# Ledger of designs, part 21: VHH binders against Bifunctional D-cysteine desulfhydrase/1-aminocyclopropane-1-carboxylate deaminase, mitochondrial (DCD)

Target 1, 364 residues: Bifunctional D-cysteine desulfhydrase/1-aminocyclopropane-1-carboxylate deaminase, mitochondrial (DCD), of Arabidopsis thaliana (Mouse-ear cress) (f4hyf3)
Amino acid sequence: SPPSWASHLRPLPSHTFSLAHLPTPIHRWNLPGLPNGTELWIKRDDFTGMELSGNKVRKLEFLMAEAVDQHADTVITIGGIQSNHCRATATASNYLNLNSHLILRTSKLLADEDPGLVGNLLVERLVGANVHLISKEEYSSIGSEALTNALKEKLEKEGKKPYVIPVGGSNSLGTWGYIEAAREIEEQLNYRPDDLKFDDIVVACGSGGTIAGISLGSWLGALKAKVHAFSVCDDPDYFYDFVQGLLDGLHAGVNSRDIVNIHNAKGKGYAMNTSEELEFVKKVASSTGVILDPVYSGKAAYGLINEITKDPKCWEGRKILFIHTGGLLGLYDKVDQMASLMGNWSRMDVSESVPRKDGVGKMF
Below, E stands for the ipSAE of ESMFold2; O stands for the ipSAE of OpenDDE; V2 stands for 0.75 times the mean of E and O plus 0.25 times the DockQ between their complexes.

## First folded at step 6 (VHH; framework vhh_7b2m_4)

Design K3 (from J1 with V34M K58Y E109V E110R; at its last look DockQ between E and O 0.02; V2 from the best seeds 0.00; counts 0 for: pae E 22.1 > 2, placed apart)
Fold by ESMFold2, look of step 6:
Structure K3 (fold): chain B 364 residues (1-364), chain A 124 residues (1-124)
Amino acid sequence: as target 1 above (364 residues)
Amino acid sequence: EVQLVESGGGLVQAGGSLRLSCAASGSTFSTYAMGWYRQAPGKQRVVVASITSGGDTYYSNSVKGRFTISRDNAKNTVYLQMNSLKPEDTAVYYCAAGRPLYDYLTGTVRYDYWGQGTQVTVSS
């Protein structure tokens, strides 16, 4: 059943699957350089699973329940070649005895080649998802809805019963994933011995469903935190409109611009990193042990630190909850670009330190 | 399966005392951790005190030395003795019950059952 503060939203989901490992931890996050009195906390939605890990599995708990209720035998979705959503969908499909078809966009040159086994793609191919490559140019020209509909029609002619999931799982039904996350956070705070209350919630914005859900939940529920979304792709104005569509689809009766502040953190663009962004990811890892993915949470955290650096007074004394949306597998797509940042290695020298027992040489 | 009913709230002068009771229904009362929470107007609900199934107690800093939580498993009742009351203690007080701790990594007690609350008002 929904939270009491969300019971007026329509339509209400009829049921859900338990796919994620919940609740995820909330703990202090000691980034260097914060203003005096500023507390940074992290919600570890990267721990929602291993192969299912990330914010996407919360959305899939609702979307996959609808797929099964409609008697689907197949799931279709679409994203970039390193989409965490496509990987989570492929894995969840196997849990539920569904076939999966993934439309993955990549460069024109690579669309005609074996795409390899890097990161998320390794998991998708290991679980046996049907991978369909397209170029970024085809994606931009045709659009995700037309591409998925074309595959849907093809599979229907083959006698299949496909269910289509939009990019990132971001429709009004999928938005319930982070409405429920807001309830989870409320419950976690209620169990604490202190009066911890967050002034701000910070989260990456990729496809919009996560920020719609957490913003609405904070607004309607007890959290009442100011939500800062850091877009890693399209401009903030696009996302205000997209989120409004999700809110309208829930009959929420609120304006997106009243419940979320969307910042531009795309840098060089979606899935592309500056050297500074990767240096930041390395610095956070070495300083705190928290591994941020470079595409989503890394850009969002980098964007947050830049905002704090520009105006530290605005952030003094505030308690900030950063939502780590996962995506670690995408880091493996960045290894070449990060190579110069990595720690040293050496060949162990055993010839000088472990001589042979008979004392002849320096070999063992 | 557990119903919690608070009683004993009311109006009291600063420096006075009040004892809250929480009557529980259910065959597993002795295995639950129990707690008292309070919610002042316009604020979040916060913990006041808790007691494990084994009788270990915890208190928020704001009430240490003034409040005592106890349980009577034979009567299925949890008490909160509140002494030296201050106007800042004015709130709705809720009783809560939670499952036994299974997760040694977090050490947390999750409260699944809540009472309807009882008003405590402390006049200056």
Scores: ipSAE 0.000, ipTM 0.117, lowest interface PAE 22.1, mean pLDDT 86
Fold by OpenDDE, look of step 6:
Structure K3 (fold): chain B 364 residues (1-364), chain A 124 residues (1-124)
Amino acid sequence: as target 1 above (364 residues)
Amino acid sequence: EVQLVESGGGLVQAGGSLRLSCAASGSTFSTYAMGWYRQAPGKQRVVVASITSGGDTYYSNSVKGRFTISRDNAKNTVYLQMNSLKPEDTAVYYCAAGRPLYDYLTGTVRYDYWGQGTQVTVSS
């Protein structure tokens, strides 16, 4: 059943799947450079699965349920060429024996070429998703909804029953994913003996559904944490409006600008990284062992640190929960750019005096 | 559409055992949640046991410790091993199948397909 504090929202989901590995753990994140008394914690939504890893599967639990409830045999979704949502959707589709079609946005030049097998593409193509490449220009001029609808119509003519999932699974139904996440966090805190309470929640924003859900959940529920979203594309105003649409779709009766603070963290643009961002990701990995994807959580964390650095006193003594939204496979697309940042390696130099015998080193 | 065919029902004495089988048609069996329901005369159909596609099992309180639900994906079959049968276990037993779709309000699994049922009679 829905959380008690969300039971007034309409419409309520009718069904859900259990796809994600939940609850995801919360643990201390010892990020260097935090102000005095500031605690940073991390919600590991990257642990929601392997192929399903990330924040999107929470949405898919509801969206795929609707698809199945509507007797769909095919799922259509859309995103960037390294969309975590598309990867998760493709995988989830196969879990449920649904065909998947992915419209993947790439450069004009690359739209006519084999997209390759890097990162999310490897998983998507391995599971047999139908990949449809579209140029950024086409995407921009036609729009996500029109593109998915066009494909839907085509497939329908072919006798298929497609269910369309919007970018990032970000609609009113998908918002329930992180409404539930808010409940999950509450429950996790309730079971703690230390009475941990978060002042802030930090999360990346790519399509708006995650921040809509978590901010609404925090607002309505017991968390009452200030939600800070770091947009990794477009601009904050766009997402305020988009999130408002989702909230209105749920008849939440709240203003997006009251429940979430959206910061611009897109840098060079969606899925584009500066050297500083990648250096930061590397530093975080080396310092904490937490691997951030460069597209979403990496940018959000980088943005957070920048905000803290600008006004450390403002963040002193605060307890912050950072939501890791996954995206590890996206790093594979950045390996060339990050190569110079990686640690050294060496050929093991073994003295000639070390005895050698054929077959002494057994494997199995 | 999935066809479900139950078998293994019959007459048994109290304390005895029966093993019900439910064969499902189709190639998507492994993605289905399966369940056994029963309906006694003059009573409503009630859940007996369920098994998710992942193999998690659930039992009604009345049959816990006595009944075991299992599945063989290779055979597209779900089983209900019924031990220590009681007269109150007398009912028509129905097999149910569906995608592991949960009702969000009630938390129950929805089943889209049902068998015709098999009679189980336990004599005192």
Scores: ipSAE 0.473, ipTM 0.801, lowest interface PAE 0.8, mean pLDDT 93
ESMFold2 (binder alone), look of step 6: mean pLDDT 81; pTM 0.812

Design K4 (from J1 with V34M R99W E109T; at its last look DockQ between E and O 0.01; V2 from the best seeds 0.00; counts 0 for: pae E 20.5 > 2, placed apart)
Fold by ESMFold2, look of step 6:
Structure K4 (fold): chain B 364 residues (1-364), chain A 124 residues (1-124)
Amino acid sequence: as target 1 above (364 residues)
Amino acid sequence: EVQLVESGGGLVQAGGSLRLSCAASGSTFSTYAMGWYRQAPGKQRVVVASITSGGDTKYSNSVKGRFTISRDNAKNTVYLQMNSLKPEDTAVYYCAAGWPLYDYLTGTTEYDYWGQGTQVTVSS
């Protein structure tokens, strides 16, 4: 059943699957240099699984339940070649004994070539997802809905029963993943021996479903935290409109601009990093042990720190919950760009006088 | 923000040698990766060689063993030593610098800054 504060939303999901490892931890995140009395906490949605890791599996618990309820034998979705959503969908499909078909956009030169095995793509190919390459130009020209519908029609002619999941799992049904996450956070706070309450929730915005869900849940429920979304791809005005569409699809009766504050954290563009962003990711990893992906959570955390630095008075005394949305596999796509930031290495010095451990006495 | 100026191009006989230089102005390149690309008439721009900030090099198969990329971080300069030149090496050569975004599907890197190019022509 839905949380009581969300029971008026329509349509209500009929059931879900238990795919994610939940609840995810909430713990202090001791980033240095915060304003007086400011506390940063982190919710580890990167721990929702290993191969399922990240924010997308929460959405998939609802979307896959609908797929099975419709008697689907196949799931279709779409994204960039390093999409965390496509990887999570491929993995979840196997958990549920469904075939998966992934439409992955890449450069025109490689659309006819073996796409390789780096990062998320390795997991997708290991679990046996059907990978369909398309150029970035074709993706831009045709659009994600038309592309997935075309594949759906092809598979139907082959006798399959496909279910289509939109980019990022971001439709009104998938939004329930982070509505439920808001309930989860409420429950985690209720179990604590103290009276911890967050003033702010911070999260990366890639496709909009996560920020719609957590913002709505915070607004309707007990959290009442101000949600800050850091957009990593499109400008904030686009996402206010997109989120409004998701809220309208739930019949929520709220204005997106009233429940979320969307910041531009795109930098040089989607999946492109400035040197400052990568230095920040390295510094956070070395000082806290928390590894942020450079595409989503890294840009969001960098954006948050920049906002705090611009106006520290606005942040004094606040308790901030940062949602780590995962994406660790995407680091493998950045190894060349990060190489100059990494620590050094050495050959271990081994004395020739060190005794061998293979025993005594071989004559030949 | 950053300007790259190539030099050292020109006309050379087949079998000869040429050294290209790319000097950076307006910033330091000690932390940037650098690369050389070339574009023959009517062809796509293709990678020739690259070098990371730490000095690791990579070469296209067509130039491996004949060309050498190097960098002098004190002078903010990258070099391309081209030996045993062939008529097929005729192209405009471009210098590139920055934080390369590796596209593992194309096997190419995308750079932040590009020079305007220097012509290399290999005759006979």
Scores: ipSAE 0.000, ipTM 0.116, lowest interface PAE 20.5, mean pLDDT 85
Fold by OpenDDE, look of step 6:
Structure K4 (fold): chain B 364 residues (1-364), chain A 124 residues (1-124)
Amino acid sequence: as target 1 above (364 residues)
Amino acid sequence: EVQLVESGGGLVQAGGSLRLSCAASGSTFSTYAMGWYRQAPGKQRVVVASITSGGDTKYSNSVKGRFTISRDNAKNTVYLQMNSLKPEDTAVYYCAAGWPLYDYLTGTTEYDYWGQGTQVTVSS
């Protein structure tokens, strides 16, 4: 059943699939430079799976259930060329014996070329997803909904039964993914021997569904944490409106501007990184062992640190939960940019005095 | 939390009929999927019939054509009409309600709320 504090929302999902590894762990995240008394914790939604890794699978548990319920044989979705959502969707589709079609937006120049096998593309193409490239210009001028509908119609004419998942899985149904995540967090806190309570929740925003769910859940439920979203594309106003649409679609009776604080963290743009952002990601990896993707969680964490740095006193003594939304495969797309930041290597210099014998080292 | 109370079970002869009822507490009945399960002695609990909040029904192969699941949202009640009963139908019947979770790995569905069960015995 839905959380009791969400039971008034409409419509309520009637069923869901178990696809993700839940609950994901919460643990201390010891980032350097935090103000006095400030605690940073991290929700590891990157641990929801491997090929399914990230925040999107939570939405897919609901969306795929509906697809199957509607007797779909095919799933259509859309996103950036390195969309974690598209990767997760493709994989989840195969889990459920559904075909998948992915509309992936890229540069005009690259839209007519083989997209390659880097990061999410490797997984998507390996599982046999149908990849349809579209230029950013076409995407911008036509719109996500029109593109997916066009493909739907085409497939229907071919005798298929497609189910369309919007970008990021961000619709009313998908919002339940992180409503449930809020409940999950509550439950995890309840089972702790300490009285850990979060003052703040921090999460990246790419399509709005995640922040809609977690903010609503925090607002309605027992968490009552201030949710800070860091938008990695477009602008905060866009997402306030989009989230409001999702809230209204659930008849939540809540204003998005009351339940979430959206910060602009897009930097150079979606999936584009500055050298400072990449340096930050590297620093976080080296200092904490937590690997952030550069597109979403990396930008959000970078944004958070910047906000803290601007006003450290405001954050003193606060307990912050950061939600890692996955996307690690996206790092492979950044290897060229990050190469200079990587740790050093050397050829092992073995002294000639070290005894050598043929066949001593067995490799089976 | 929803409480489920089954009724209507009992002893019946082969070929006979029974109507099970499951009354649910709470105000959110109309939003729940409902199901009937049965467990025979020494066997696992198995699904018999299910009905979505929208009224879509599913039946196990063993009961198709003989059993009918229905719901009355005004009464917060789900029913299982069992006709042409067979000795093989002997089991404890359980009512289930809630937000069913389908486990992909096991192929099983888990409901949130369960009744205590009602005994159905079909004599030869």
Scores: ipSAE 0.037, ipTM 0.368, lowest interface PAE 5.0, mean pLDDT 92
ESMFold2 (binder alone), look of step 6: mean pLDDT 79; pTM 0.790

Design K5 (from J1 with T31I V34M E109T; at its last look DockQ between E and O 0.67; V2 from the best seeds 0.00; counts 0 for: pae E 3.6 > 2, unsure alone 62.7 < 65)
Fold by ESMFold2, look of step 6:
Structure K5 (fold): chain B 364 residues (1-364), chain A 124 residues (1-124)
Amino acid sequence: as target 1 above (364 residues)
Amino acid sequence: EVQLVESGGGLVQAGGSLRLSCAASGSTFSIYAMGWYRQAPGKQRVVVASITSGGDTKYSNSVKGRFTISRDNAKNTVYLQMNSLKPEDTAVYYCAAGRPLYDYLTGTTEYDYWGQGTQVTVSS
């Protein structure tokens, strides 16, 4: 059943899958340089799984259930070549005995070539997803809806029963993934002895569904935290409008600008990193053990720290919940750019060691 | 496509025991919730027991304490151990399997696949 504070939203989901490992932990996160009395806490949605990990799986619990309820045999989705959503969709499709077709955008120079096996693409190709490359220019010119509909029509002529999932799983149905996450956070706080309450919730904004869900849940439910979304691809005005469309599709009756503050954190643009962003990811990893992905959570956390640095007095004494949206596989796409930041290695000195006398050891 | 084949039914005296088994075809057996249902003559099919992919079990009140559901993922098989059988347990017993699909409003597991059934008759 939906949360009582969301039971008026329409349409209600008919079905759901249990795909994610839930609930995910909430714990302190001791980043250096915070203002006096400021507490940073982290919700580990990167722990929703391994190959299925990230915020996308919460949305897929609803979307894949609809696909199965409609008797689909095939799922179509679309994204960038390193899309965490496309990887999660390919993985979930195999869990559910569905074929997957992924439309992946890449540079014009690479669209006619073997895309390789870097990061998320390794998982997609390992599970046997059908990969269809397009250029960024074709994506921009034609649009994701037209591209997915074209593939849908092709597969229908071949006798398949495709179900289309939009970019990032971000339609009004997928939004329920993070409406439920808001209930999960409420329940986790209710079981605590210390009456912890967050003043702020911080999350990366890629395709808008996560932001719509957590913002609406905070607004309608008991959390009442100010939600800060850090956009990693398009400007904030675009996302306010996109989120408004999702809220309208739920008949929520609220204005997106009233329930979320969207900040620009795109830097050089989607999936492109400045050296400062990657240095920040390295610093967070080495000082806290938390690994941020460079595309989403890394940009969002970097953006948060920059906002805090810009006006520390506004953040003094506040309790902030950062939602880690996963995406670890994206680090593998940044190996060359990060090489100078990595720790050293050495050849072990065995000159004083004595080889075993009874033969050669085994590898295991 | 998953296929389910029940076995182990038969005629048994009241107070006796039977073990039903349900063999599933498919490499995805371990992800399915599984259940046993029964249908007495002239009655509707009703749930007897269920087991999730993670091994959590539930039982109807009429069989709780007497029946045990279990699964062996290596053999793609689910079992129903039926002890202390009563004449009212007489029914055709059906194995069911479903992906972890839940009705959102009720939370009940929906089953995609059903076996042909095996007759259990308990004489007084």
Scores: ipSAE 0.264, ipTM 0.693, lowest interface PAE 3.6, mean pLDDT 89
Fold by OpenDDE, look of step 6:
Structure K5 (fold): chain B 364 residues (1-364), chain A 124 residues (1-124)
Amino acid sequence: as target 1 above (364 residues)
Amino acid sequence: EVQLVESGGGLVQAGGSLRLSCAASGSTFSIYAMGWYRQAPGKQRVVVASITSGGDTKYSNSVKGRFTISRDNAKNTVYLQMNSLKPEDTAVYYCAAGRPLYDYLTGTTEYDYWGQGTQVTVSS
């Protein structure tokens, strides 16, 4: 059943799937450079699965349920060429024996070329998703909704029953994914003996559904944490409006600007990284063992650190929950750019004095 | 659409055994969660056993230790082995199939397809 504090929202989801590995763990994140008394914790939504890894599967639990409930045989969604949402959607589709069509946005130059098998593309193509490349120009001029609808119509003419999932699964129904996440966090905190309470929640924003859900959940529920979203594309105003639409769609009766603080963290742009961002991701990996997605969580964490650095006193003594939204496979797209940052290697130099014997090293 | 056909029901003495089968049509059997329900005269239909597509099983308390649900994906068939039958087990048994779709309000699994049912009668 929905959380009690969300039971007034409309419409309520009718069905859901169990796709994600939940609950995801919360643990201390010892990120260097935190002010005195500041505690950083991390919600590991990257642990929601392997192929399903990330924040998107929470939305898909509701969206796929609706698809199946509507007797869809095909799922259509759209995103960037390395969209975690698209990957998760493709995989989830196969879990449910649904066909998937992915409209993937790429450069004009690459739109007519084989997209390759890097990162999310490997998974998507491995599971047999139908990949439709679109240029950024076409995407910007036509719009995601029109593109997905066009494909829907085409497939319908072919006798298919497609269900369209918007970018990032970010609609009112998908918002329930992170409404539930808020409940999950509450429950996890309730079971703790240390009475841990978060002052802040930090999360990346790519399409708005995640921040809509978590901020609403935090606002309505017991968390009452200030939600800080770091937008990795477009601009904060866009997402305030978008989130408001989602909230209104749920008849939440709240203002997005009251329940979430959206910071601009897009840097060079969506899925584009500066050397500083990548260095930061590498540093975080080496210092904490937490591997951040450079497109989303990496930028959000980088943004958070920057905000803290600007005014450390404001963050002193605060307990912050950072939501890791996954995206590990996206790092493979950054391999060349990050190569110079990687740790050293060497050929093992074994002394000649070390005895050798054939067959002593067993591999069977 | 999936058609379900139950078989294996009948009359048996208390303490006896029956094995119910449910054959499913189609080629997507492996993705379905399967369940056995029963309805006794004048009573509501209740779940007896369920098996996920992954093979995880659940049983009602009344049949635990006595009934076993299993599936053969190659044969598109789900089975209910019923041992140590009791008169209280007398009911029409229904096979159900569906994707593991959960009612969000109730948290219960819903099935999309149902068999016609097979009568099981246990005499004292």
Scores: ipSAE 0.375, ipTM 0.741, lowest interface PAE 0.9, mean pLDDT 93
ESMFold2 (binder alone), look of step 6: mean pLDDT 79; pTM 0.792

